VHH binders against q0v8j4r314to507. Designs and how they scored, part 1

Every score and structure here is a prediction.

Target 1, 194 residues: q0v8j4r314to507
Amino acid sequence: ASSLSFVLDTTGSMGEEINAAKIQARHIVEQRRGTPMEPTQYVLVPFHDPGFGPVFTTSDPDSFWQQLNEMHALGGGDEPEMCLSALELALLHTPPLSDIFVFTDASPKDAFLTNRVESLTQERRCRVTFLVTEDPSRAQGRARREVLSPLRFEPYEAVALASGGEVIFTEDQYIQDVAAIVGDSIADLVTLPL
Structure headers, positions and changes below count from the first letter of each chain, unless a header shows other numbers; antibody chains are not in Kabat numbers.
F, E and O are the ipSAE of ESMFold2-Fast, ESMFold2 and OpenDDE, as the mean of both directions, binder to target and target to binder. V2 is 0.75 times the mean of E and O plus 0.25 times the DockQ between their complexes.
Where letters were taken out, [cut] stands.

## First folded at step 1 (VHH)

Design o1 (framework vhh_ozoralizumab_d1)
Fold by ESMFold2-Fast, scan of step 1:
Formats: sequence, structure tokens, C-alpha cells
Structure o1 (fold): chain B 194 residues (1-194), chain A 120 residues (1-120)
Amino acid sequence: as target 1 above (194 residues)
Amino acid sequence: EVQLVESGGGLVQPGGSLRLSCAASGFTFSSYWMYWVRQAPGKGLEWVSEINSGGSSTKYPDSVKGRFTISRDNAKNTLYLQMNSLRPEDTAVYYCARSPYWGYRSFDYRGQGTLVTVSS
């Protein structure tokens, strides 16, 4: 049996995404209940800028749900956040053959970790799915003079590709619907030996 | 609920030493970076030490570097601050503080504080 991990951006703009993560966590748990895919462990790693963690781990879905309910949006500033540091921490605490979901609206401030995270997803055989509530074509950041690169999400695409996952771009109003569809897709997969 | 209870404060002479303790409860202590922060009379809050969840990494501002040592005992859910070569300017209420995030010096909980007075 595998584990379920959530890596959650708690920056001040993330209210809708945090709510979607809570709903999706419940959905995935229910879809996998009584199957070989039922998680034996749950992992949660929050992040923002400049911080990330601490990691929370439990084998009890009720404890996991309660921990998610304590997550609140706070802080933020410039667009990039500490996503890859949080994902690395999640990977170090997630058993092989597990699903990791990343919820964020920002590019990684820690893009220098891309190759390390890619290698870790392959070593752990974990699939990483990014749910990104942001328009990748947007050129202006939150700060007045902040210019956003159209390639700023390339680290997420690289990690998703290496892990067999996906990067899904959506809007706040659709995040719950998109997260549910992703969860259903994962629940329908047949586990094949590598 | 989350509780942080400091102890070990008191009156100490300049050049002396003092060891502060903080008993943590209501959360998984071993998962959090912990801090000691202080507030001198008429001053704002000042960070004085930082320790990661496992205790392997610590940081200090120049004002206390080489004199103060932060440590933790995760089995006892206790945080410590060893203060050596104390100076009158170290007089303050010392708080045990928790950050919700690793590497972030912004605190979601702090204790009631313990007063340290450096004077004869």
C-alpha cells in the first residue's frame, strides 16, 4: 500500500486552493478506501516564502483531515514561493509508489533544486501532480515592477514529466472541480510493475 | 491546546550564566523549528536564537553569538537557552516561540515569558 502526500502553498492568495485540497483529500481517501490503493500513511508539507514545513505525517486519515483544517492562508510578497524545498521534504517522508499533490499559485523561488527533486521522484517512484492556480502567460507580478518570465513554471513541468505526473493550470473558481477530476483519474489507474 | 511554558529566569550578576527552559505541549514539538525571542524594557521584540526541528542547525544574531546556546530535547518536549557572559543589556523578558514554517522568523505562538534581570 502507498501513501498520500499533499504539498500546500499557504501564501495569502491561497484560500480557494487550500479549500480545494481539503475537499480533494476527503475524496481521494473515500475513493481508495478498501482497495489496494488505500493509503497507509498521509503526509502534509506547507510552504510559502521564505518558509516551508514542518512535515506532518500520520497513518490516521482523521488526524490528517484535522491537520488540513488548521491550514490558513498567510503572508506572501513577490510571486515565487518555496515549493521545491517543500516537495523535497515531502518526498523524503513519502514511501515508494505514492501520489503527491502540490497546490500553488506561484513559480518556485528555489528552482535550483529542480534536478535533485526530479531524481528523488524517480528514486521514490512517486507521481507528482501540480495544481497551479495561475495564468502562465501573465507578465506582471504582484510587486509593481515585478516582471514574470513565461518560463517560470518550467521546473514544475520537468518534475511532473520525470515523475509521470502532470502540471494542471486552472482558475480559483475551478480548482475544486479540477482537483476532483484528477483524483478520480488516479483512482482508476491499474498498478503496473516497473 | 498549544502551550509553551518558560522557566529559569531570575536575577543574575553581570558575567554570570543562566539556563532557561521551555516546556511545550499540545503539538508535535519535534516537527517545529523553535526560537527564543526577548523584549527589553521599552523596546520591541528581538530574535535571539533559532533551532531546527532535529537540533542539528542553530543561528544567532551578532548581539548574542558566542554567548548564548539554544538546544532541544525532543523526547522531553523541552527547549533550552544557555546564556553565558551575561550583560546588563541582556535584561529582558525571554519568550519561547514557535514558527509555523521552517526558516521563518514569524511566530504563531509564544509563552508567557520569563524575566531575566542582569544586575547586582
Scores: ipSAE 0.000, ipTM 0.223, lowest interface PAE 13.0, mean pLDDT 78

Design o10 (framework vhh_ozoralizumab_d1)
Fold by ESMFold2-Fast, scan of step 1:
Structure o10 (fold): chain B 194 residues (1-194), chain A 122 residues (1-122)
Amino acid sequence: as target 1 above (194 residues)
Amino acid sequence: EVQLVESGGGLVQPGGSLRLSCAASGFTFSSYGMYWVRQAPGKGLEWVSEINPGGGYTKYPDSVKGRFTISRDNAKNTLYLQMNSLRPEDTAVYYCARLSWYDRTGYTFDYRGQGTLVTVSS
C-alpha cells in the first residue's frame, strides 16, 4: 500500500551533495527494510534543467540501490531547476499514504506548478519532505548577473505545508548529521488515519 | 570513537587468495554502508568494493569484478573482502571505510582504518 519515493536533483551544482543525498536516501530505505514500515514500492525521479525523469519504480530495495548508483551530477546553468515537474511525476507514480523525499540545492524554475502539486499531495495523501542543500540568504545566483529572490523557496514551503511534511535546509550551521535529521522528521510526520 | 581495524594482509603469489577482515566499533555498524579502498605504491586511492547496510547489494569496479567479493556480518560488526585470482597490480594498502553521511570534501567516506598491506609477487 505504501511507497518510498525520492526526487533527486542531478544538476552539476549538486557536485559532492549528490553523494550525501544518495547516502541519505539509502539510509531511509534501509531503516524501513525488514520492519513493519517497509514499503511495497520504491520510486526515483531525477531532475535538472531543463529536464526531469524518467521515473524508475521497483519493489526491490536492492534494485533501487542499483538505480540510485547510476545517478550523476550534470552540468547546469542558472540556480532554479525543474523540481516541481519531477515531484508531479513522482506523485503520479506514488500510491496514497506514502512518503516522498526531495533532494535539491535550488529553487523551482517551475513555480507555476505549485498549486497543482499542492492539490496532488492532498488528493493522494502523500507527505513531502524537502532536503535543501542551500543557504536561503544567498542573493547572487550562479548565472551572470542573476539575483535570487529571498522568497524563492516559498513553493517548497507551500507544498510541504499542504502535504503535512517539512522543508529542511541542510546548510544550517547546527546540522552536523543530515541522516539523523531525516530520521527524526520521518518519526514526527503526521499520517492520515486509514 | 569510531574505529576500524583491518587484518588479513600479507605476501601472496600471483593467482593466490587472501581474505581481509575489518573490525568496527564506536558506531552502529548495521546502519552504515561500507567500502574497501586501496592505495598502490605511488598512486592515489582507488575504490575497490561497496556494500549496503543490509548486505544485499554490492558493487565492484571492472578491475576486480568476478575476483573480489565483499560481505559483512552485522552480528559481529565485521566487514570482509575475499580476494581471489590475485595479480601483481592488486599490490596495495587496503583500507576499510565507512560511508559518509555528509561529505563535501570529494570523498564518500568519513572514516577509514590504518590499512593492511597486500603484496602480490612471484
Scores: ipSAE 0.000, ipTM 0.150, lowest interface PAE 16.0, mean pLDDT 74

Design o11 (framework vhh_ozoralizumab_d1)
Fold by ESMFold2-Fast, scan of step 1:
Structure o11 (fold): chain B 194 residues (1-194), chain A 119 residues (1-119)
Amino acid sequence: as target 1 above (194 residues)
Amino acid sequence: EVQLVESGGGLVQPGGSLRLSCAASGFTFRSYWMYWVRQAPGKGLEWVSEISNRGGSTKYPDSVKGRFTISRDNAKNTLYLQMNSLRPEDTAVYYCAAVGYPGSYFQHRGQGTLVTVSS
């Protein structure tokens, strides 16, 4: 028995990216249908700033898709968001040997939770993959080094590495490439131990 | 220590081709987007290519689109730039960069590799 869990950034900065995230999540679900990795439960945890949750769980993929479709981008102040708090909530509701996919365009405001979340991924034996949407053209004339600094996303890298997952950077205009990357990751997960 | 070491530059005639390499070490190469940036004599830095962490997404400015191809080998921590149909205006020192590390594009980069396009 396993779950397929999604942690979704719903901040206003997500804009069109929230629709891309929904499409990617749908593809992940469909690729696991009829396979040994087909989940018995789906988990969805939204986040923004200052809020995260509530967690939604269902065993029915149609109910999951309905809930996902009701997620909309909301206006959201500064760039950093409550990603790790939402991920912690997802981990507490996800059974062992499960995958958690995180969709965001923002660094974690709650980076102080990094060590705690790393420990939870290992204790619960869950793999965490981050899909981070970056569009350099939206930098608004800022220095790209500051906008795209790896220090912004270091907590995501630490959590992904601790869990055996990865951080994947994407842009809206490369939706086909994103689908291919996600497909490769799922194929790998089916053939290898978590 | 974070290091980016470019190589593969040289003298080539107009219409020729060169392949540049960048060896990365001291950071998690496979997790970061990588860039090629160039600086022509007496001019500022110019971005010439961008590649996502797994290589699935690439982007180029109009000045090199269709002529240059960026690629990467995450197993070898190496970034490449295939340059075709080279023109005199492509003459520059080429740098590879990762955002936020020593050698990052537009501010911090490796030592670079010189490409001279001239008959």
Scores: ipSAE 0.000, ipTM 0.128, lowest interface PAE 17.6, mean pLDDT 71

Design o12 (framework vhh_ozoralizumab_d1)
Fold by ESMFold2-Fast, scan of step 1:
Structure o12 (fold): chain B 194 residues (1-194), chain A 122 residues (1-122)
Amino acid sequence: as target 1 above (194 residues)
Amino acid sequence: EVQLVESGGGLVQPGGSLRLSCAASGFTFSGYWMYWVRQAPGKGLEWVSEINSGGTSTKYPDSVKGRFTISRDNAKNTLYLQMNSLRPEDTAVYYCAKYIPTYGSKLGFDYRGQGTLVTVSS
């Protein structure tokens, strides 16, 4: 059996990403509802700085959609966020052979959890796909913006590689298209052999 | 401006070897994970290998594991793919990529090089 799990950055800069996650979730839920490919469990873990969670779990796609639809971009602060802590919580509540999708525009404040999270992805046989709306190469071209280290995203790349997933960097205007392409692959999880 | 320039492709007999190179510029190469991906005629993109920023961790799909080796030289900003025991099904355009390209992604296309053609035939 498989789950659809979303780990969602809810900081004030995440308006387009939250909307993309809502659209992608609607697409997956409606497309697979009542079919053999329907996820057996839905998981949602929000995060920001200073906090993360609480985890929301349900077997009902309508309840999942309702919960996700109530998410809004709020607050602000420094760039790094509590992404890996939220991902750890999601992994603890996600069944094996599941995809976990992480939406963020920020590096992990909790990079010290990288090895622990990698081990959890392998133990649970979950693939983690990060959808990041901050391209280091394009960010460097901005006048008067703080130049952030490209290495700040290395923990996400390490976790994705260890899990058999990927890190996808994109701009806000493309996140909806990218999320839709990634979401189409979730159908494969319900047919994977044990 | 991110630039990736692949080289080393060509025609080779089954069982042969080729070494691909990718010269990177316009970004801090040593700070990024790097990838090789390929596209066979009429097929989608397939990732071929992954390497971390320090060159200490690599990953391959089962289709090439044991035959292909990815490596990097951060001092030269160069990525390599050593391909051994080549098979006809390895025939494809090979791309050096800064990120794993999503099939159909415009961003993925921007961050791939022009590619180098590898043809494996008898």
Scores: ipSAE 0.005, ipTM 0.136, lowest interface PAE 12.4, mean pLDDT 72

Design o2 (framework vhh_ozoralizumab_d1)
Fold by ESMFold2-Fast, scan of step 1:
Structure o2 (fold): chain B 194 residues (1-194), chain A 120 residues (1-120)
Amino acid sequence: as target 1 above (194 residues)
Amino acid sequence: EVQLVESGGGLVQPGGSLRLSCAASGFTFSDYWMYWVRQAPGKGLEWVSEISTGGSYTKYPDSVKGRFTISRDNAKNTLYLQMNSLRPEDTAVYYCAKGLRYSYGPFDYRGQGTLVTVSS
């Protein structure tokens, strides 16, 4: 059986994304409860800058939902965040044949981990989908005089493509609709043939 | 009904330039990532360029990087491809393609195409 993993940016700009993650986690958990598709493990890894983790793992969907409900958007600073470190931690705690969903509005501060994370997605046979609530064409960062590269999201693209997942860019106003579509697409999960 | 209508193809000498246009209708153009893809004689589809909803993020394969420029005019629902320093190997039918809403990735629709021939 598979696991369901959420990697969640908790910086101060992430209120709508955290809410969308909570709604989708509840929906997926309840939809799969008591079915053959019920995840055997749930994983949650928060991140911001400079911190990431601790990882939370449980086999109990109610514990997973309660932990997710304790997540709050706090702080902020420059644009990049510790996304790939959190994703690496999630991958190390996620069993094979699992879906990992990353919610963020920021590029990775830890882009040096891109190759490591790509390898882990393939080793674990995990699919990584990024939901990014940001216009990648934005040039002005959050910090004073911070200039943003138009290529700042390339590490996410590389990881998603290597894993068979996708990077979805959207705006806060659409995140709930986009997350719902992604959650419904998990129904397409294929198990190993006998 | 979604429609994508390409224009601007033709015969050009090596080293020359062409600008392709794609007129989009039937969907909210500004919400979609857009692509140019091509198919050379006897070959499969090849991705040529991509552009974000706002037009500031673009990407190209090494084969055309530095020579081709993708752009869009959301007020006119039009996608462009400026092709410079054309080579015989750029000969292909060029297609405008509509991606996913708000995301880069696979495209769902493409136009009828416009032929570009680079020959002496």
Scores: ipSAE 0.000, ipTM 0.116, lowest interface PAE 18.3, mean pLDDT 76

Design o3 (framework vhh_ozoralizumab_d1)
Fold by ESMFold2-Fast, scan of step 1:
Structure o3 (fold): chain B 194 residues (1-194), chain A 119 residues (1-119)
Amino acid sequence: as target 1 above (194 residues)
Amino acid sequence: EVQLVESGGGLVQPGGSLRLSCAASGFTFSRYWMYWVRQAPGKGLEWVSEINTRGSSTKYPDSVKGRFTISRDNAKNTLYLQMNSLRPEDTAVYYCATYPSGFSYHDYRGQGTLVTVSS
């Protein structure tokens, strides 16, 4: 596929994930620049709680890199974030047959959108891969006395399954290694026949 | 605000059946995934079933697959769990739970309903 699309959690806990996304985006852009495999469209959708967007789209890798460099971690309170709303927005602005990467450390506050997002991934024929820097077995949330469901990430698993992507759980200290594997996957998709 | 009230538990013999109900209020039930989870005395919380917003997709762990069926009635804001071929190891308090989805809450499940499988 020809698009590089990032959906990025910008809450205060996301410093390492944002930096990993920046490094991998730069790697992909520079490795593919001037080749037939260069992405023709770039999409970036930030999210937090309570907001998501605005979507940023460009065909220029330098503009994409400039926009990504302006992203910084800020705020946050309770564990869930507006991930599926941001992903829906990204899907509406991503060309068909493309790959979308979601970086987050939180479950979706908007889990009620799961079926809509699944349908959109299939209609647009986009593959969604989630990089989640969180232990799904953790029971205590970030907000005082918040109790977390052990199944809180099932919406991401459902979307990934419906789209042919995957959910990758990891820890902050390993995010650079995991993001590199994901970056190589994007590169392979650009080079392989559909 | 958000309330989940389970009912239908009781004492049954091995091989018996029970149907649990969960009445939901205080949120738009039709927009949330729903779960049944259980906790046996002295043990941790165990997931036993999952259903999506329309009821078109369900999931179960191997321990109950083929014996338990989750369903929902969005018009009545009610979640159900049909339990067949009950075993002594199914003895637990069963909780209706919803995924945290736009609510700041301190517990994701209701009060529970006790199911005892014993002769």
Scores: ipSAE 0.000, ipTM 0.155, lowest interface PAE 15.3, mean pLDDT 74

Design o4 (framework vhh_ozoralizumab_d1)
Fold by ESMFold2-Fast, scan of step 1:
Structure o4 (fold): chain B 194 residues (1-194), chain A 122 residues (1-122)
Amino acid sequence: as target 1 above (194 residues)
Amino acid sequence: EVQLVESGGGLVQPGGSLRLSCAASGFTFSSYAMYWVRQAPGKGLEWVSEISSGGSYTKYPDSVKGRFTISRDNAKNTLYLQMNSLRPEDTAVYYCARVYKTGWSLYYFDYRGQGTLVTVSS
């Protein structure tokens, strides 16, 4: 894994997740600066509804930190967000054999992209891990009269399975702990033989 | 103690304008995105506007887009809502709310003020 690649939901409910992503990005950068595990590229793709991107890529950790600090939580009328479009964009700009981390609390509005994104993860040999701060059993949405499908997270599970990653469902209070575990796993993956 | 105090409500004629203010204290205001939400008599809470922590990004539902403008002054810990071309259906108690997610929350805000009443009537 040669990159630190974040796909980040920027809707109004995502304040804690954005903060957790910032803390972990700084931790990874500081621990790995000047070592063989230093990321060679940083990728950031924000998303919400209706928009996603633009993709930001840099080899400079300070530029990455500056860009991440400009991320703000905003929006969120209905539950679904443009996650798979953002993930497709991230995959096209992430080095092969890398890990991509997706932070979201919402199901994909663009579920029609599931098969395409699965194929891209396999073609590029990237592992996708989803950090989802939501109860998948919840039936009531955020928008007026919104009813949530019990299968709404199935696209994320399909992409994670196809890529060899995972979907981690958690609560906001645990997101920093979960992000730390993710950061540790990246270091281990870099040292494994092919 | 987190406090949000709204002001600026009142009685206006249809087509008129009002500017609401929200004074925030007890937390680092510049670190949080903020909402305006409203509740009409006998109705549920309705989201009205959102602004990012730095003020660079704003969002509105179609019902108020083009008529309402949200803004903030982080140096003064104050949130504003400029309301133009007011309609009778805009009559509601308006609340300033701090955006905070809990994974199970329906509204994804943790604090709101006591509200300020806006009545649009001819």
Scores: ipSAE 0.000, ipTM 0.143, lowest interface PAE 15.0, mean pLDDT 75

Design o5 (framework vhh_ozoralizumab_d1)
Fold by ESMFold2-Fast, scan of step 1:
Structure o5 (fold): chain B 194 residues (1-194), chain A 120 residues (1-120)
Amino acid sequence: as target 1 above (194 residues)
Amino acid sequence: EVQLVESGGGLVQPGGSLRLSCAASGFTFSNYWMYWVRQAPGKGLEWVSEIKSGGSSTKYPDSVKGRFTISRDNAKNTLYLQMNSLRPEDTAVYYCAAFGRYTPSYYDYRGQGTLVTVSS
């Protein structure tokens, strides 16, 4: 069996996404409990700006659920966030042939890690799926006179492509539906160790 | 260690042309979308161009569209900005950037900049 990993943006705007991650974690655990597709490891890495981590890892789904339930949205930092640093940390603690879900509403502050993260996803054969609750067409940043590029999510697209995953853009109100669809799709990609 | 070094700025008369260059090192240049941004004296930052990692797609604001052209040479790890029909309003420090957004506080990949002065 493989691992299930969550990389979770914990900035103040992420209440809906954290709740969706909690619901999805429960769904995946219950769906696969007692089957050959049951994850053998669970990984959780929070991030915000300026920090990320610490990584939490367990083989017990109930411990994973408890840790996830302790996650809270905090802070009013600017966009972007330390997403790729957190993803690198998750990849270093995730077994091969595993799925990684990234929940965020922000572009990566640490885009310089893109190539390293791509290489890690391929080396470890992990599929990375990004759930992004942000309109990529938004041109105005939070600070006045700040301009956001419509291309600001290209690092996520590059990592998803390299890993065989995808980037899914949605609104807060649809995140639960999107997370459920992603959870169902990973069932098709879960592999057992040879 | 990421480094961006801009060059090519200078004094030019209205209607003239300049070509800016940005030499990138410390990261896989061909994997990143690149940007040119500028800051005029006493004004905020303004995005002036962006280009996809492979060079196939570019965007410009109306203020420079038709006059400025962004391009890249991935084999040389170099970004370019060809500026034609320059106006006094184009006077600014021009920065090369390797990030989807720019702010003075958070733009870790922004270079030191190169000054462009358009004056008679």
Scores: ipSAE 0.000, ipTM 0.150, lowest interface PAE 15.4, mean pLDDT 74

Design o6 (framework vhh_ozoralizumab_d1)
Fold by ESMFold2-Fast, scan of step 1:
Structure o6 (fold): chain B 194 residues (1-194), chain A 121 residues (1-121)
Amino acid sequence: as target 1 above (194 residues)
Amino acid sequence: EVQLVESGGGLVQPGGSLRLSCAASGFTFSSYYMYWVRQAPGKGLEWVSEISGRGGSTKYPDSVKGRFTISRDNAKNTLYLQMNSLRPEDTAVYYCAKDIYWSGTPYFDYRGQGTLVTVSS
């Protein structure tokens, strides 16, 4: 089971990331159209703060592209966003044994959902890959006793590890290249490992 | 080929001062939080300071707050730790560390070889 599932941060800082997601989705749709490797379902869940969703699902690639093309960056608020709520919604609507890609530049405002989302990824056997754009100027500080990844992104790392996916950190200038590598990996998948 | 090379350690009397340096290469230095961590004889690793990529934010544990100052020179890809009012309990190997932003990569891959600081009369 193959689906193209996107969870997109639509806050005002996300212009380049949204454009990268649009380009990769269009590439996958057009290159795989009419082939045995065409995705069977498409899922899109936007998020910001305070809201997330609505979820959009379709089996029609043209409908998916039209919906994605309507996504635009909006004016921002504080740094944390409703990422895990959007991811939970996406998981509930994504076929089992599928990949979900999350595009964000912000920490989760809803970190209290981490354990629930971890369990859901494992129950549905979905892999979650986060593409995170670094912004040191928006960093929330916390004292550390050990040198690890930034505390504000720990929920994403926990979800990625639990799901068998990964967290990829990049800069705005490279998001197109990183998204292209991810898109090529998706395009090569017909079925997920058992 | 991320490399972190510490220097500036040595023997110093209690109440003295030392400045440690870390030369960084192989990554975009200004984009990452940098840390100083230490390991005292027979003890585990202890975080001693943190600085944001642009230097606008710093943090310290209570054990060194007011005595140690972390700073960076992004033009030189160099991290510093100014250590004042040194105490015997500050004796340790000091390591420069880059924050690792990719799950599944061990943090020790981005930790330097260390520099020994001995505080003794």
Scores: ipSAE 0.000, ipTM 0.113, lowest interface PAE 18.8, mean pLDDT 71

Design o7 (framework vhh_ozoralizumab_d1)
Fold by ESMFold2-Fast, scan of step 1:
Structure o7 (fold): chain B 194 residues (1-194), chain A 121 residues (1-121)
Amino acid sequence: as target 1 above (194 residues)
Amino acid sequence: EVQLVESGGGLVQPGGSLRLSCAASGFTFSTYWMYWVRQAPGKGLEWVSEINYGGGSTKYPDSVKGRFTISRDNAKNTLYLQMNSLRPEDTAVYYCARGQLSYKFHGMDVRGQGTLVTVSS
């Protein structure tokens, strides 16, 4: 029984990106509806800093959309967020042989979980794809005087590689194009559309 | 350079059928959602149908569901609309349009010049 799981960054900086991510997630769900790829279960795990979860699961795509539509931007201080903790929670509630999509504009605050999450993706045989609306070369964080490492996204790259997925960096204005390609039946043939 | 050119419109009697075609050029057709939208005399634009990238997912409003069928041929860069059991209220200019997502969430970014469909005795 396959599942489609979404891990969604709900930090305050994600106001515009949350709307784009909702549209992307809805697009993926609608694209698979009525096809052999239609999931038997949907999983949603929100995250920010300092929190993540609770996990939501349903077999009904309309219930999934309703829950997704309840997601709104929350306040946040520094750039790094609790992404890997949310992904670990999603993996624990996602059946084997499932796709997990992570939507974020921030590096992981919980990078110490990288090896644990890699192991879980292999044990669960889940493919993790990260859609990151952020420039990895940016040095100034959201908070005043916050300094960003150019290596801050390496945990996502490690997890994606271990799971057989990928990390796609994009500007907010191109997020719909990237998600459409990833969600398409030919996505495995086209990995870098921009 | 991006063009959508509709054809197949005409005069048909109530209960008749027409097949509309849309020839796309100047872009990678297979990477876009496609739509049919129409505008009846004196009314606004009405969404008629949508189809995803591969053609496996289609949607229709209740007004045409069961009567109209959207399809696409990505090898030919062509979109189709098969219209059956036509009614006088289907009289409109029909436009081929493209977009990046389902019409409800993104809408269209390019539209063709239209083809007139008139349903009357």
Scores: ipSAE 0.000, ipTM 0.143, lowest interface PAE 14.8, mean pLDDT 75

Design o8 (framework vhh_ozoralizumab_d1)
Fold by ESMFold2-Fast, scan of step 1:
Structure o8 (fold): chain B 194 residues (1-194), chain A 122 residues (1-122)
Amino acid sequence: as target 1 above (194 residues)
Amino acid sequence: EVQLVESGGGLVQPGGSLRLSCAASGFTFSSHWMYWVRQAPGKGLEWVSEISSSGRSTKYPDSVKGRFTISRDNAKNTLYLQMNSLRPEDTAVYYCASPRYYGSGIYSYDYRGQGTLVTVSS
């Protein structure tokens, strides 16, 4: 059955994205409450660098909201983060035919997992949407003397393509609007009620 | 880099109580789900309790449910296990753990500390 899964970058630059995820989680839960589209499971996997996970799963939206509401942005190191490791963990704990939303402002430090994650999205038939608050053309990183590759987000594009999802690049101030549009699209899916 | 230091173990008679502590450093403790695991003599690791990053969600196996209580103090980077109504079967080395995921379905308790011995006997 349907699950709402959030993979959330908790690096210190992610304050607005975490807030957008909280607002969208509430929006989707309320829109689907009491309908056939109500999520049967909620999944949350945090990540940064070097840490990621562990996964949090619950069938109770209030427990999910409490866990999400206690998430706060914490200081990070270099630009790349452990996104694909967190996504792999989320996929292993997400039921088939579910949507997974990834909130990050960083490229994957664990790009070696790209093919494995692609295979999991297809095996589980999960759709992965990345909400990335970063300009992919930016060359200067956060760490001293860090240089960023213009191809650093290609693993996300590959995973999105394999899963039938998408990668959305935006600025911090617009992430709440973008997340709301994505949430509304999901809520519009038609299912026959009892 | 990651350090977990357990304390509070000792000898206790059946029906007694002990409180274990784990001091964590080298990672963002407040962002991590934490676990207590134990290893009885000659046996493998057994999961004893887990607690969410906020401390609001906890889980226990049937063997300790109602007797053990896990809690945390994120301001002090400390994890606790309150053990009540102790039984001889609870005799084990108790480890504080933050599991690490290695990909491809592999999950382990690599961040466990040195452990603290709990002996329940008369």
Scores: ipSAE 0.000, ipTM 0.106, lowest interface PAE 18.3, mean pLDDT 73

